# VH-VL binders against q6zmt9r679to764, part 3

Target 1, 86 residues: q6zmt9r679to764
Amino acid sequence: DNLLHWLAEELSEENAESLSSTLPLRRSTIQLIKLKNPDDLTEQIHEFLCFWKKSLPTFTDKLRLLARHLRKIGRSDLAEELKFKW
Short names: E, the ipSAE of ESMFold2; O, the ipSAE of OpenDDE; V2, 0.75 times the mean of E and O plus 0.25 times the DockQ between their complexes.

## First folded at step 2 (VH-VL)

Design i4 (framework fv_inotuzumab; at its last look DockQ between E and O 0.04; V2 from the best seeds 0.00; counts 0 for: pae E 8.4 > 2, placed apart)
Fold by ESMFold2, look of step 3:
Structure i4 (fold): chain C 86 residues (1-86), chain A 119 residues (1-119), chain B 112 residues (1-112)
Amino acid sequence: as target 1 above (86 residues)
Amino acid sequence: EVQLVQSGAEVKKPGASVKVSCKASGYTFTSYWIHWVRQAPGQGLEWIGGINPSDSYTTYRRKFQGRVTMTADTSTSTVYMELSSLRSEDTAVYYCARSLEYWGEFAYWGQGTLVTVSS
Amino acid sequence: DVQVTQSPSSLSASVGDRVTITCRSSQSLVYSEGDTYLSWYLHKPGKAPQLLIYKVSNRFSGVPDRFSGSGSGTDFTLTISSLQPEDFATYYCLQGTHYPYTFGQGTKVEIK
């Protein structure tokens, strides 16, 4: 899970808000993550990504789909780096 | 209470298309995948595919690729499955099902829609 | 495709009997974090399937404790400790680890 933590470290607060709106997570899950980690943005993002990964069918190309979301929020640079790390 | 309500039975001729609806209620529509499973008379259950309503991402079983299209309408909390180029072997009860939190596990099911293909 | 084979294909049993149904997968169903996506369903004619057991051994909400699941890797078992009249049905296992999701062929449980 080092890859998702690396990604969480690279995202800004603005990126995190945009990304949370595009991830298909339950509202209650998002709220609990924020409540658990109120002052730790990196850990909030990391938990969002971990829950998102777990919420998809096992055969889904999760890294490719994550790269698509990153491009949508304007972080194509991170989408490209994902390719190097897998 | 989670509910999935499907459209009514359909009778079609070979070569036609059918579009079955599945209206969801009692949960946040965009938080869970909706899958489609069918059962032909006297046969077992067969997974067709699924859709993530949040971004309309779809996954189809290979044998249905090119003939099946799944769509979601978030304004009505409804998923549609369209199956084209119908054959008599497509006669089945079609179910929509919402995933549990765990992948590939179907916790809540619609009542089923009988699609009959005959001429 | 991952083959999932149930046995037996059918059985007859009396109320009160202990019933076991097995499900064997052609590949391990363990996913990357150790979770195993094997679930069991009950299906009666004219009704939708009902989830009984998920992730091998977890009972779904409202499922009686006479239903239990066990197994690992490729071999799984559904057990009904004391068969009741309402348990007449066809039972299916489903593997959700590999594309495509595949059901076992079903086990019809008939009450004598």
Scores: ipSAE 0.012, ipTM 0.694, lowest interface PAE 8.4, mean pLDDT 86
Fold by OpenDDE, look of step 3:
Order: structure tokens, then sequence, then C-alpha cells
Structure i4 (fold): chain C 86 residues (1-86), chain A 119 residues (1-119), chain B 112 residues (1-112)
């Protein structure tokens, strides 16, 4: 997912930690993602976002949810740009 | 009308595998998750896992990982749950259920499938 | 895993009684703004569970008005304002916010 990869590149480590704390993903899964890519934060975030996206039904407004989460972590700038790129 | 129709009761030996089907109708099959829940005799409800029929993405409860496989056939609007290495404690009624909206809320249920594991 | 504690485990009541069942989670079930995935189910022997309440306080289609849900964060309540004969069953809460999804242990509502 190129869009999620872009987003992953724009998120800081702090942002990533904030996102991971708000999403209902198993901590063990998050740990596995980190272990898989211990030195690549972007890839960690990308995989995390991809996993989250896949965890949602097709019916779900994924853009709205993702934008909401971005705003909650103080990245309204990315939320707006995401909507533009989606 | 949304309907989930499951396959019939199964009797298996320990160590065997069982595959239960859940045929969905009355809605867009790929738009909602299908989950599996079981109830062992005298026990409560237990979530097993779920599958997104749109891309066959799955998530399983840890205790079942490596032993459960969920699949979806979009051509028949059918979801399958296969449980291997069966144990006596796997004896239960197994239900498929369709999500309501986003996440773990189950609006529509199959009629249940009794799986008995005995030597 | 998120622990879900349901209380009481069982209760005896009569037709017309007000019944209250509580569900407590080990952590907040708020996923996003306005989204808390706590649902309630009615389950009778030999039948499939039935959804009563979703997102804490919304009655599912066809559910009688006597059923209501309330709560927030970690504490939730199912209320039956006036118990009917068909309401004797086992009730479960479910948290669907965090993986793995977890049910309460159930509350059996028996006839007094």
Amino acid sequence: as target 1 above (86 residues)
Amino acid sequence: EVQLVQSGAEVKKPGASVKVSCKASGYTFTSYWIHWVRQAPGQGLEWIGGINPSDSYTTYRRKFQGRVTMTADTSTSTVYMELSSLRSEDTAVYYCARSLEYWGEFAYWGQGTLVTVSS
Amino acid sequence: DVQVTQSPSSLSASVGDRVTITCRSSQSLVYSEGDTYLSWYLHKPGKAPQLLIYKVSNRFSGVPDRFSGSGSGTDFTLTISSLQPEDFATYYCLQGTHYPYTFGQGTKVEIK
C-alpha cells in the first residue's frame, strides 16, 4: 500500500507509539512487527498500518477512522493530506 | 434477510480435523467479517477468530493459532473453519457470526454446529 | 488480554422484575471518539446467541424497549426494566474493541 507507506514515512517514532497505543491490536503483534524490522521504523509503521487496515471490514470507512486517529495524536496535517491523497 | 447456515454436526476422534462451513446470504458477502465463537458444555462463549472475506485476512485467538484455519470462498459466499489436532476439550457448539459494523459486535449468527471429540 | 468480569454469575427473578447485569473490563473499551464496542447477547440452550445491545446503549433491530444498555470506559450495565417469560436465559457481554475479543463469563437469569 503506497499511501500507507507514505504515511509511515511522515510519522515520527513518538507518533507511531501513540498510534499503537490507541489501536485495538494485540501487543504481541506489535512486538512481532518491531522484531521483524528492528532498525526500520518506517517499515514497522507501514506494516502496523497495513495490519490495522486489513483488520477492518470493507464496509468500514477506513479513511475517516485513520484521519481521526491522526488528529488524536496531533497530526492533523497528515490527516488532511491523507484525505487529499486517498 | 441476512442468513448464516452452518454445516451439520460432526463426531471426531482425538487428533483428527474438522471443517465446519458457514454459508452467508442476504447481504454483500465481502463487506463484513465472519467470526467464529464456540461454547463447550457448561462453559461460556469463547471467541475463536475472524476472517475478512474481501481479502481472506484472518485473526485468531492465540490459543488456537497453529491449529485453526479460516477460509472464505467468495464464489459460494461460504466461510470455513478448520480445527486440527482435535482434543476432547474441543467438544463444543461452534457458531459463525457476522459483524454488525466495524469490529467485534456480532449481529447475525448461524444455527450452530455441534462438534464432538471422543475416543 | 482484556479481562471482562460479569456480575452476578446468576440471579433469580420473577416476571415483571427489574433486572440489572454489570460488566467490567480490565481496560477502557473506547476505541475511537464515540466508538465503544461493548455488546450484550441473550443465549438460550439449543439456540444461537442473539444480539441485544451494541456500542453500549444501542438496541439491535427487533429488540424490545425493556432492554437498555449504559456505561462508559470500563463499566457497563444491561437493564431489563420488566422481565418477561421469554427473557429467562443466559446473558453475555462482549468487548469487541481489543484483540482478542472476550466475553464475560455470563449471567444466568432464572425464574424465582
Scores: ipSAE 0.018, ipTM 0.744, lowest interface PAE 6.2, mean pLDDT 91
Fold by ESMFold2-Fast, scan of step 2:
Structure i4 (fold): chain C 86 residues (1-86), chain A 119 residues (1-119), chain B 112 residues (1-112)
Amino acid sequence: as target 1 above (86 residues)
Amino acid sequence: EVQLVQSGAEVKKPGASVKVSCKASGYTFTSYWIHWVRQAPGQGLEWIGGINPSDSYTTYRRKFQGRVTMTADTSTSTVYMELSSLRSEDTAVYYCARSLEYWGEFAYWGQGTLVTVSS
Amino acid sequence: DVQVTQSPSSLSASVGDRVTITCRSSQSLVYSEGDTYLSWYLHKPGKAPQLLIYKVSNRFSGVPDRFSGSGSGTDFTLTISSLQPEDFATYYCLQGTHYPYTFGQGTKVEIK
């Protein structure tokens, strides 16, 4: 919860669109979240991350998958920080 | 090409502080952590800590907490390591190194900075 | 802290020799789903350390193919198939799976 909000704050300026494209979310879900939070990129990203996390099976290694997504969008720095905060 | 260039050698007296710089180029500065590693004469490599340049979050090895401070200046793509309350045992070559990806593996290293602590 | 121990602490060898260095960790370095973060470095006096092998067995860019890494879990090996003059150095393994990151104590490869 708090950790995904922190991550959303770090991503809002540079990587929001890349992340929304990388996470396996339906276009309709992305659009609904954007419409719900039209002036708050941080909240949009936070809701993308929360929805993605909820969509994963219980046994999924969420840290590993999230780190891989972060690396893919050029944010290996956040992946390494996430490892220390997780 | 990725390069890390460190500041020059320092000679300090016990009780002083030293601040070593590490200037990065050839990649996106905020995309990878910079870590600091030292080697005292006759000793092995020792990890001191690291910093995320994007938000200045730091992690330090416990034995250095309270004496070490790492900072990052994104406008100059430079990381600093300041070590205070210097003792003769802090005499060492200090290296900065960039993470390979996100797990603790160090792909690119600065040339090293010799810090000598003597009376 | 996860302890990392290298063996031997030193060895003497001649050019052309096969050299084997081992690294043992006090805990498994396998991250969930099989990723293992164990790397090897070459260090010479007056020079910066150089990454040789990352994630157990992958050669870093520009590293000669005489260097190879293997191992799993807690036991890892660096092999130099045919020692060259520039290979006389101290070798370190590093575990990056657990905080704090810890180096082995080093293995010095000296001229016989």
Scores: ipSAE 0.538, ipTM 0.871, lowest interface PAE 1.6, mean pLDDT 90
ESMFold2 (binder alone), look of step 3: mean pLDDT 94; pTM 0.955

Design i5 (framework fv_inotuzumab)
Fold by ESMFold2-Fast, scan of step 2:
Structure i5 (fold): chain C 86 residues (1-86), chain A 121 residues (1-121), chain B 112 residues (1-112)
Amino acid sequence: as target 1 above (86 residues)
Amino acid sequence: EVQLVQSGAEVKKPGASVKVSCKASGYTFTDYYIHWVRQAPGQGLEWIGGINPNSGGTTYRRKFQGRVTMTADTSTSTVYMELSSLRSEDTAVYYCARDWLGEYYYGMDVWGQGTLVTVSS
Amino acid sequence: DVQVTQSPSSLSASVGDRVTITCRSSQSLVHSEGNTYLSWYLHKPGKAPQLLIYKVSNRDSGVPDRFSGSGSGTDFTLTISSLQPEDFATYYCMQGTEWPYTFGQGTKVEIK
């Protein structure tokens, strides 16, 4: 998913920690993704986003929900950019 | 104040269609999914389906597929549910309820007052 | 569809009583992301339903402390620690983990 990879590249290490606590992912899933990608922050964030997206039903507005998670972690700038890249 | 206000009671003949409105106020309309739930006399609550006002995406329970249509008008913050080919079993109070889009399913925390739809023989 | 079954279908109680209502699902309600989407609603004739509990155990804003939810997997409980006059109502559990969303059949709490 090219859009989610772009987003992962834009997020900092501080954003990654905030996002992993905001996204409704199992702690074990978060730990496994970190263990799998120990020195690759971009890949960790990308995997978090991909797992989160896969957990949602088709009727869920994934763009709107993602934008809300980004606003929660203080990245309203990225939430606004999603409207143009989605 | 956060409110969902529904249209008034309807009496319809078998085979007709009914369109119920649900007008939102006091919150950001596009931040909440709107569910439709009904209760027939002496029966429990039954989930019909819902709409995401931001995307227009809809999901309907299989037994209503082909008979129900949900739409949203963001300019008036109003959701509509149209049910066609009405039968006596469709006599029920119909509710709209909001559900926060920030969770997969948060819970229906604000409900409309209900609209009684009576299908007379 | 995921079937949700409540027990009992009705019960008689007095003000001050501890009331326990059980909800059982035909499948685990643990979503793949780790959350369990089981909610409880209070419904009175002539009024809209009210959300009491979301995600198993979280009270909605303004819901009195006497209401509590517990459980995991397929077995869930709503407890009212000390029944008040305004609590005589029908209670519904609802699962939001799997589409389509389904309600239990309801538990009517009546005056003894």
Scores: ipSAE 0.000, ipTM 0.601, lowest interface PAE 14.2, mean pLDDT 84

Design i6b (framework fv_inotuzumab)
Fold by ESMFold2-Fast, scan of step 2:
Structure i6b (fold): chain C 86 residues (1-86), chain A 122 residues (1-122), chain B 112 residues (1-112)
Amino acid sequence: as target 1 above (86 residues)
Amino acid sequence: EVQLVQSGAEVKKPGASVKVSCKASGYTFTSYDIHWVRQAPGQGLEWIGGMNPNSGDTTYRRKFQGRVTMTADTSTSTVYMELSSLRSEDTAVYYCARGEYYDFWTGYFDYWGQGTLVTVSS
Amino acid sequence: DVQVTQSPSSLSASVGDRVTITCRSSQSLVYSSGNTYLSWYLHKPGKAPQLLIYEVSNRFSGVPDRFSGSGSGTDFTLTISSLQPEDFATYYCMQGTHLPYTFGQGTKVEIK
């Protein structure tokens, strides 16, 4: 989704490592995404987010969960912006 | 500071219903789940269910399904738990607790309300 | 439901003692992400339960450093390195990996 791509562009390399640890993704999935996009951090983060979103049940409050992950990695600013873009 | 403040003690007859409130302050109300946990006299802690106040979604432990209803009022930052068809074994202290979670209800409880004693007696 | 069992059910201790409480689950508590949702709570009569440790080993803000948690998979331990007067209470572990959330039966720590 376009919103997830915007979010990926706002996250730094430090945030990427924290996010990959915080999102409930298998280590093999994380490594596959990194290998697929070795020179493109933004695309790595975007694929982490897309994969995570696709793993959730239909009735999950995805916006709230995403906001919580952002706060956990120290990006409360992005969590607040998210409510205006979702 | 984060606070959860519950309504006062209730005494009910068997077959009645009780509605307990939990008023939240000190955080963004819609960003956290509120769960309910009870403790009957001489017993341990028992999880009843939880509510997402943003979506209105609820999840209940199966033994309470059909008797428990959780609702939220965003304008007052308050979650309610209503338990119907009360039995003597529902006599317990009822706690609300704020849930930290990842991916559909996994998590733990960081802040708790002070508790509400509900006594069911004939 | 995932069964959670604590050991011992009760113990007697003196101020300054090292106390260990064990929690065992009937299934692995490792979530698909690799995180483990096992938490510990302190409960006193007439008071609300309070969080001590979350995700196995993380001490909650304001909790004294004498409290520590460890373990993995299905076996977990809460340790109090030097028991203080305010620590005489009932301790509960809880698993939050599987619905419904389930608590251990509790461990009462009593003064000798």
Scores: ipSAE 0.000, ipTM 0.624, lowest interface PAE 11.5, mean pLDDT 84

Design i7 (framework fv_inotuzumab)
Fold by ESMFold2-Fast, scan of step 2:
Structure i7 (fold): chain C 86 residues (1-86), chain A 120 residues (1-120), chain B 112 residues (1-112)
Amino acid sequence: as target 1 above (86 residues)
Amino acid sequence: EVQLVQSGAEVKKPGASVKVSCKASGGTFSSYAIHWVRQAPGQGLEWIGGIIPIFGTATYRRKFQGRVTMTADTSTSTVYMELSSLRSEDTAVYYCARDEGYSYGYFDYWGQGTLVTVSS
Amino acid sequence: DVQVTQSPSSLSASVGDRVTITCRSSQSLVYSEGNTYLSWYLHKPGKAPQLLIYKVSNRDSGVPDRFSGSGSGTDFTLTISSLQPEDFATYYCMQGTHWPYTFGQGTKVEIK
């Protein structure tokens, strides 16, 4: 959890929009999270990440998948930092 | 143009600590990760750990946990490796090496090496 | 840790010989994006290691054409097509796919 909160703090508004479109979340889920946390971008991103993580099978390589999403949105720096924080 | 310059040789007694520096010049410092590798006499190359200077995030090989600390000063483009509780088996040449793009997974530039001798 | 094993540990050769060094990993070195992070380094006493080959088969800038890398998955080879006097050195492979990075034990290429 601490890792996802750290990541949410590092992502900009532009990154957040890109990330929400690359994570395999339903549009209705994204809309609900935004509505629940108006004007709190960090909390929106944190909930996107938590919901995404919770949606995956228990034994999925979550860090590897997250790194791929970060690289796709142009945040290869954060993807590599995840490798170092592991 | 890219150059990694390390501090000079050190002679230490068992139980002491040593701090080796690695100053980067040329290129964008923020685009690198810097790793440390050593070679003890008659032994092969051994990876110690690495640091992403712009974040201050470091990771270490398990056998060095508790004895090694890596830090960075981005204002001077310098990375430091401090090894404590020195033993005779820590006698080695210590190299810093660059992994551009944080994790290209290989080392394109190396420092000249720093000999650390641990003896009574 | 991913174990990397080189073969042979040492070899004797003459100038002009074809030299082959093998590197084997305990796990596949293919990263999630499809690249394979296996690199080769030349090391001489009193000098820093020097990158020769990165990502299996890519020659680093300034490295002579006689050096070539090949392989896939877990089995990799460094070939020197015609050994030169400056090539007598110790060679190391390294995997950078899995954390922590690990080196092979080294192959010493000696004058016959």
Scores: ipSAE 0.000, ipTM 0.610, lowest interface PAE 15.1, mean pLDDT 83

Design i8 (framework fv_inotuzumab)
Fold by ESMFold2-Fast, scan of step 2:
Structure i8 (fold): chain C 86 residues (1-86), chain A 121 residues (1-121), chain B 112 residues (1-112)
Amino acid sequence: as target 1 above (86 residues)
Amino acid sequence: EVQLVQSGAEVKKPGASVKVSCKASGGTFSSYAIHWVRQAPGQGLEWIGGIIPIFGTATYRRKFQGRVTMTADTSTSTVYMELSSLRSEDTAVYYCAREDYYDSSGYLDYWGQGTLVTVSS
Amino acid sequence: DVQVTQSPSSLSASVGDRVTITCRSSQSLLHSSGYNYLSWYLHKPGKAPQLLIYLGSNRASGVPDRFSGSGSGTDFTLTISSLQPEDFATYYCMQALETPYTFGQGTKVEIK
């Protein structure tokens, strides 16, 4: 997903750790993604976001939920940008 | 195993409000949403809305908007559904049900036992 | 809203019969993830509904193998290969592609 890849490029290593702890992903999935992409932080984050999107309840506004996660990790700037790029 | 336990039957007068609880036990509370579904006598199942407890985010079917409120108390793993301005046609069994989104979503896997709400004068 | 229609509304059957129930949606339920967001439930008065089939064709834990789901997009079928006494119930399909989640009107399977 192009937009989720853009977002992954904007997130730092500190953001990645915070995001992986706040996204409702199974721990084994997080570990698998990290092992699959050991030296590529951007790809790790991108796969976290793609997997999260696929596993998320369909009744929920995905944009609003993602913005909420971004605010929780201190990236309210990215949450605001998402409103216009989603 | 996951269990959803609902509060007991309620009898209300038209115009009153009712608040039904759904207490979850087992599983990872952060991984699921709780939905409310009702069945009026002789009718089919009707989705009312759902809430993701960890975010407090709720979505309602439009016909209930303004009359229904869903809330969560994460400290007690309990979700509430409050329906106001009750009418006789709100007489129904109300169910809570879980949607788990860690591995996959889009289905209601565990259900509460149901709460009969009777609205009569 | 996505509309979901079941057929038939009711049917009479005997123990041992093959029963098929159809569910049609007004829009495709096939998501970009490859999943069809349709599930099937069994409901009896006085009891909670029970999940039978999820994501179109997957049998839920503890559900007997006589129950199967098939279909994709807008046309789905629940099959009971050999009806048992405990299977006389009302069956519902539900779409969860988008809100509001919508149930079919139900199919009552009653004794012949």
Scores: ipSAE 0.007, ipTM 0.651, lowest interface PAE 10.7, mean pLDDT 85

Design i9 (framework fv_inotuzumab)
Fold by ESMFold2-Fast, scan of step 2:
Structure i9 (fold): chain C 86 residues (1-86), chain A 120 residues (1-120), chain B 112 residues (1-112)
Amino acid sequence: as target 1 above (86 residues)
Amino acid sequence: EVQLVQSGAEVKKPGASVKVSCKASGGTFSDYAIHWVRQAPGQGLEWIGGIIPILGTATYRRKFQGRVTMTADTSTSTVYMELSSLRSEDTAVYYCARDSEYEWGYFDYWGQGTLVTVSS
Amino acid sequence: DVQVTQSPSSLSASVGDRVTITCRSSQSLVYSEGNTYLSWYLHKPGKAPQLLIYKVSNRDSGVPDRFSGSGSGTDFTLTISSLQPEDFATYYCMQGTHYPLTFGQGTKVEIK
């Protein structure tokens, strides 16, 4: 997903750690993704987001939930930008 | 209710490859990491690697890197482990195991095991 | 790699005996969030391994209360308070904190 890849490029290392702790991801999932992409933070974040998205129930408003997680980690600027990238 | 069912025993010659399957039933297959562990005759348990089926993301213990490949088919809830360039030392029972449903870092369900024999 | 060492490698015991098995790791198993990922498994010939204890001291569902785990950091113990006939098996500890995941070499509990 192009939108999730754009978002991954905008997140810092600190943002990525905060986001991975607030998303409902298993620690084993996080570690396997990091081991696969040890030098590529953008790919790590992109895979975290893709897994999170695929794990959600069918009728979930995924963009609204993502915006909430972004606000929680202090990236309200990115949450607002999601409204335009829809 | 949760069950991991593996493919049957294999006999291979040195230099060949083997592909073992592990089919999950009950529970949500794609949300769990599946790992592979082996036990050679008279030896202990040895971790080989793990895969996240929904992403296709896999990692391997260093000594197997380049010889092992793990893949998943989420439509059939099946994980595969392929080991190439087989040696007699690869003779072992191979198990798939599920990373814990509630947390992680321990295996709550195991497959029944697949005996792979490598001999000339 | 994190090395995991069990002691003893084998022991002989009778039904009703108290059995203790030790597991030591070459580095701390405390993960960054504070949990310690040390688990214990029972393995019998011809069967898959079965989870007994996870996160040092938690019994898996259905595991009899005669099995208990304890320890911290790098030193861990599995105790069977009163050995039953079905408990003659090989026991393995596993560390799940660091990749690659590593097992102890196993402890075989045999009939005296």
Scores: ipSAE 0.007, ipTM 0.673, lowest interface PAE 9.7, mean pLDDT 84

Design o1 (framework fv_ozuriftamab)
Fold by ESMFold2-Fast, scan of step 2:
Structure o1 (fold): chain C 86 residues (1-86), chain A 119 residues (1-119), chain B 106 residues (1-106)
Amino acid sequence: as target 1 above (86 residues)
Amino acid sequence: EVQLVQSGAEVKKPGESLRISCKGSGYSFTSYWMHWVRQAPGQGLEWMGGIYPGDSDTGYNQKFKGRVTISADKSISTAYLQWSSLKASDTAMYYCARLEYSYGWFDYWGQGTLVTVSS
Amino acid sequence: AIQLTQSPSSLSASVGDRVTITCSATSSVSYMHWYLQKPGQSPQLLIYDASSLESGVPDRFSGSGSGTDFTLKISRVEAEDVGVYYCQQFDSYPLTFGQGTKVEIK
């Protein structure tokens, strides 16, 4: 997903650690993603977001949930931008 | 501590209106979905619908859509379930329950409100 | 709608017995949760996300499964475990519960 890749490019290393702790991803999934992409923070974040999205039921309001996670990590600016790119 | 406290038992006649309540405390009321689950006498649990109090967004089970209204008043941390015209088939125990939204489990439940509708 | 079927519908166990309850879904589900409703009480969460034990729940309870088949086990049942057990899916609307499994202690 192009939007999730854009978002991954906008998140810093500090944001990535906060995001991975707030997204409901299994520890084994986080470790696997880091192992596969050890030198590519952007790809790590992108895969965290893709796995999170794929793990949610189809009726879930993914945009709303994602915006909420972004606000939790102090990126309300990205939550606002999300409305124009989703 | 998180608590959900529901209004007391009701005895009504068919055709009457009713509103029951569920007051949340010990958490950010506007940050969690509040759902309603019914249990007819001797039967299992049946999901009715829910509301996100932060913006009053609602979701309903098709079976109950148009038959009940779910609402919330965030100023007093209270969710409501309302009927405009009760039927005998509405006789049931009604529970409110807080939804953990990411994986969709109900972590806290109210004590229940028994609604009896008979002529 | 995803229909959940529990087996058995009821059982009688002696204190110390192993109890196994299954829940089958008509299609694959992303998340399955288990609740216990003790007589005269509200349902309470036991297991979430198939296998995670809720805080305060004794470790004699465990859950497993994925896809369409899920299992709840009580390694050695105690008198206070009497009640009706329900599975619940979070994959699609409407949210659905199994019909319940009544556990009695003899």
Scores: ipSAE 0.005, ipTM 0.626, lowest interface PAE 10.5, mean pLDDT 86

Design o10 (framework fv_ozuriftamab)
Fold by ESMFold2-Fast, scan of step 2:
Structure o10 (fold): chain C 86 residues (1-86), chain A 120 residues (1-120), chain B 106 residues (1-106)
Amino acid sequence: as target 1 above (86 residues)
Amino acid sequence: EVQLVQSGAEVKKPGESLRISCKGSGYSFTTYWMHWVRQAPGQGLEWMGGIYPRDSDTGYNQKFKGRVTISADKSISTAYLQWSSLKASDTAMYYCARRGYSYGRHFDYWGQGTLVTVSS
Amino acid sequence: AIQLTQSPSSLSASVGDRVTITCSATSSVSYMHWYLQKPGQSPQLLIYKASSLESGVPDRFSGSGSGTDFTLKISRVEAEDVGVYYCQQYNSYPYTFGQGTKVEIK
């Protein structure tokens, strides 16, 4: 997903910790993704987002839910921009 | 030292099954993505897909999805690329390549290649 | 899919010449890598993430660029540099390679 990759590029190290805490991912899943990508923050975030998206029911309003997570971590700017790129 | 050793050349007929291998050594096999890249005779490089051996998470180039299966056996540090029914168009050199840790997401080590020839 | 176009498709150089190869992407890329495939050999990494020189690669190789336009330069080509050069993006699935630039030595 090109959109999730764009989003991962925009999120900083400070945002990565907050995002991994607010997304409903198991701690073991977060650790595994970090282990897969030890020095690649963008890929860590991208995989957090892809794993989260994959875990959701088919008819979930993914855009709305992702925007809420972004607002929770203080990235309302990205939540707004996401609406235009979706 | 890190090394990727691939299985030997194969000569097959259309309709036959085949599995080729790539054995990693000198590193923690389960913690690095292993990718497959093909090169048809006289052509350039084409990404096929990859696998993360620890959890068998896979990604495929849609062009090859359903035509090949990528798998890994972590007990023997070996990744596989498999066809259930070969076609003449599968004739190519097949490389395995490890995705490096450095933030560049580059292929840092490559196998020597496995030549697969499919003809009647 | 991000398509990569390399220029030129082939070139012939003399030992000591400066060689320049370009790679153009259909959308912005930050993970652009360069590989060399010598005749009969596996590809080998030269440059990663546009401008980082891989360990063990001679410093006559350099990479530059950002956005959609990237360049690989060989400051003084050597006979051993013969082969096909490929750019490759790792930003967007499916990951793609350029069509290759064949470098021959006169």
Scores: ipSAE 0.006, ipTM 0.671, lowest interface PAE 11.0, mean pLDDT 87

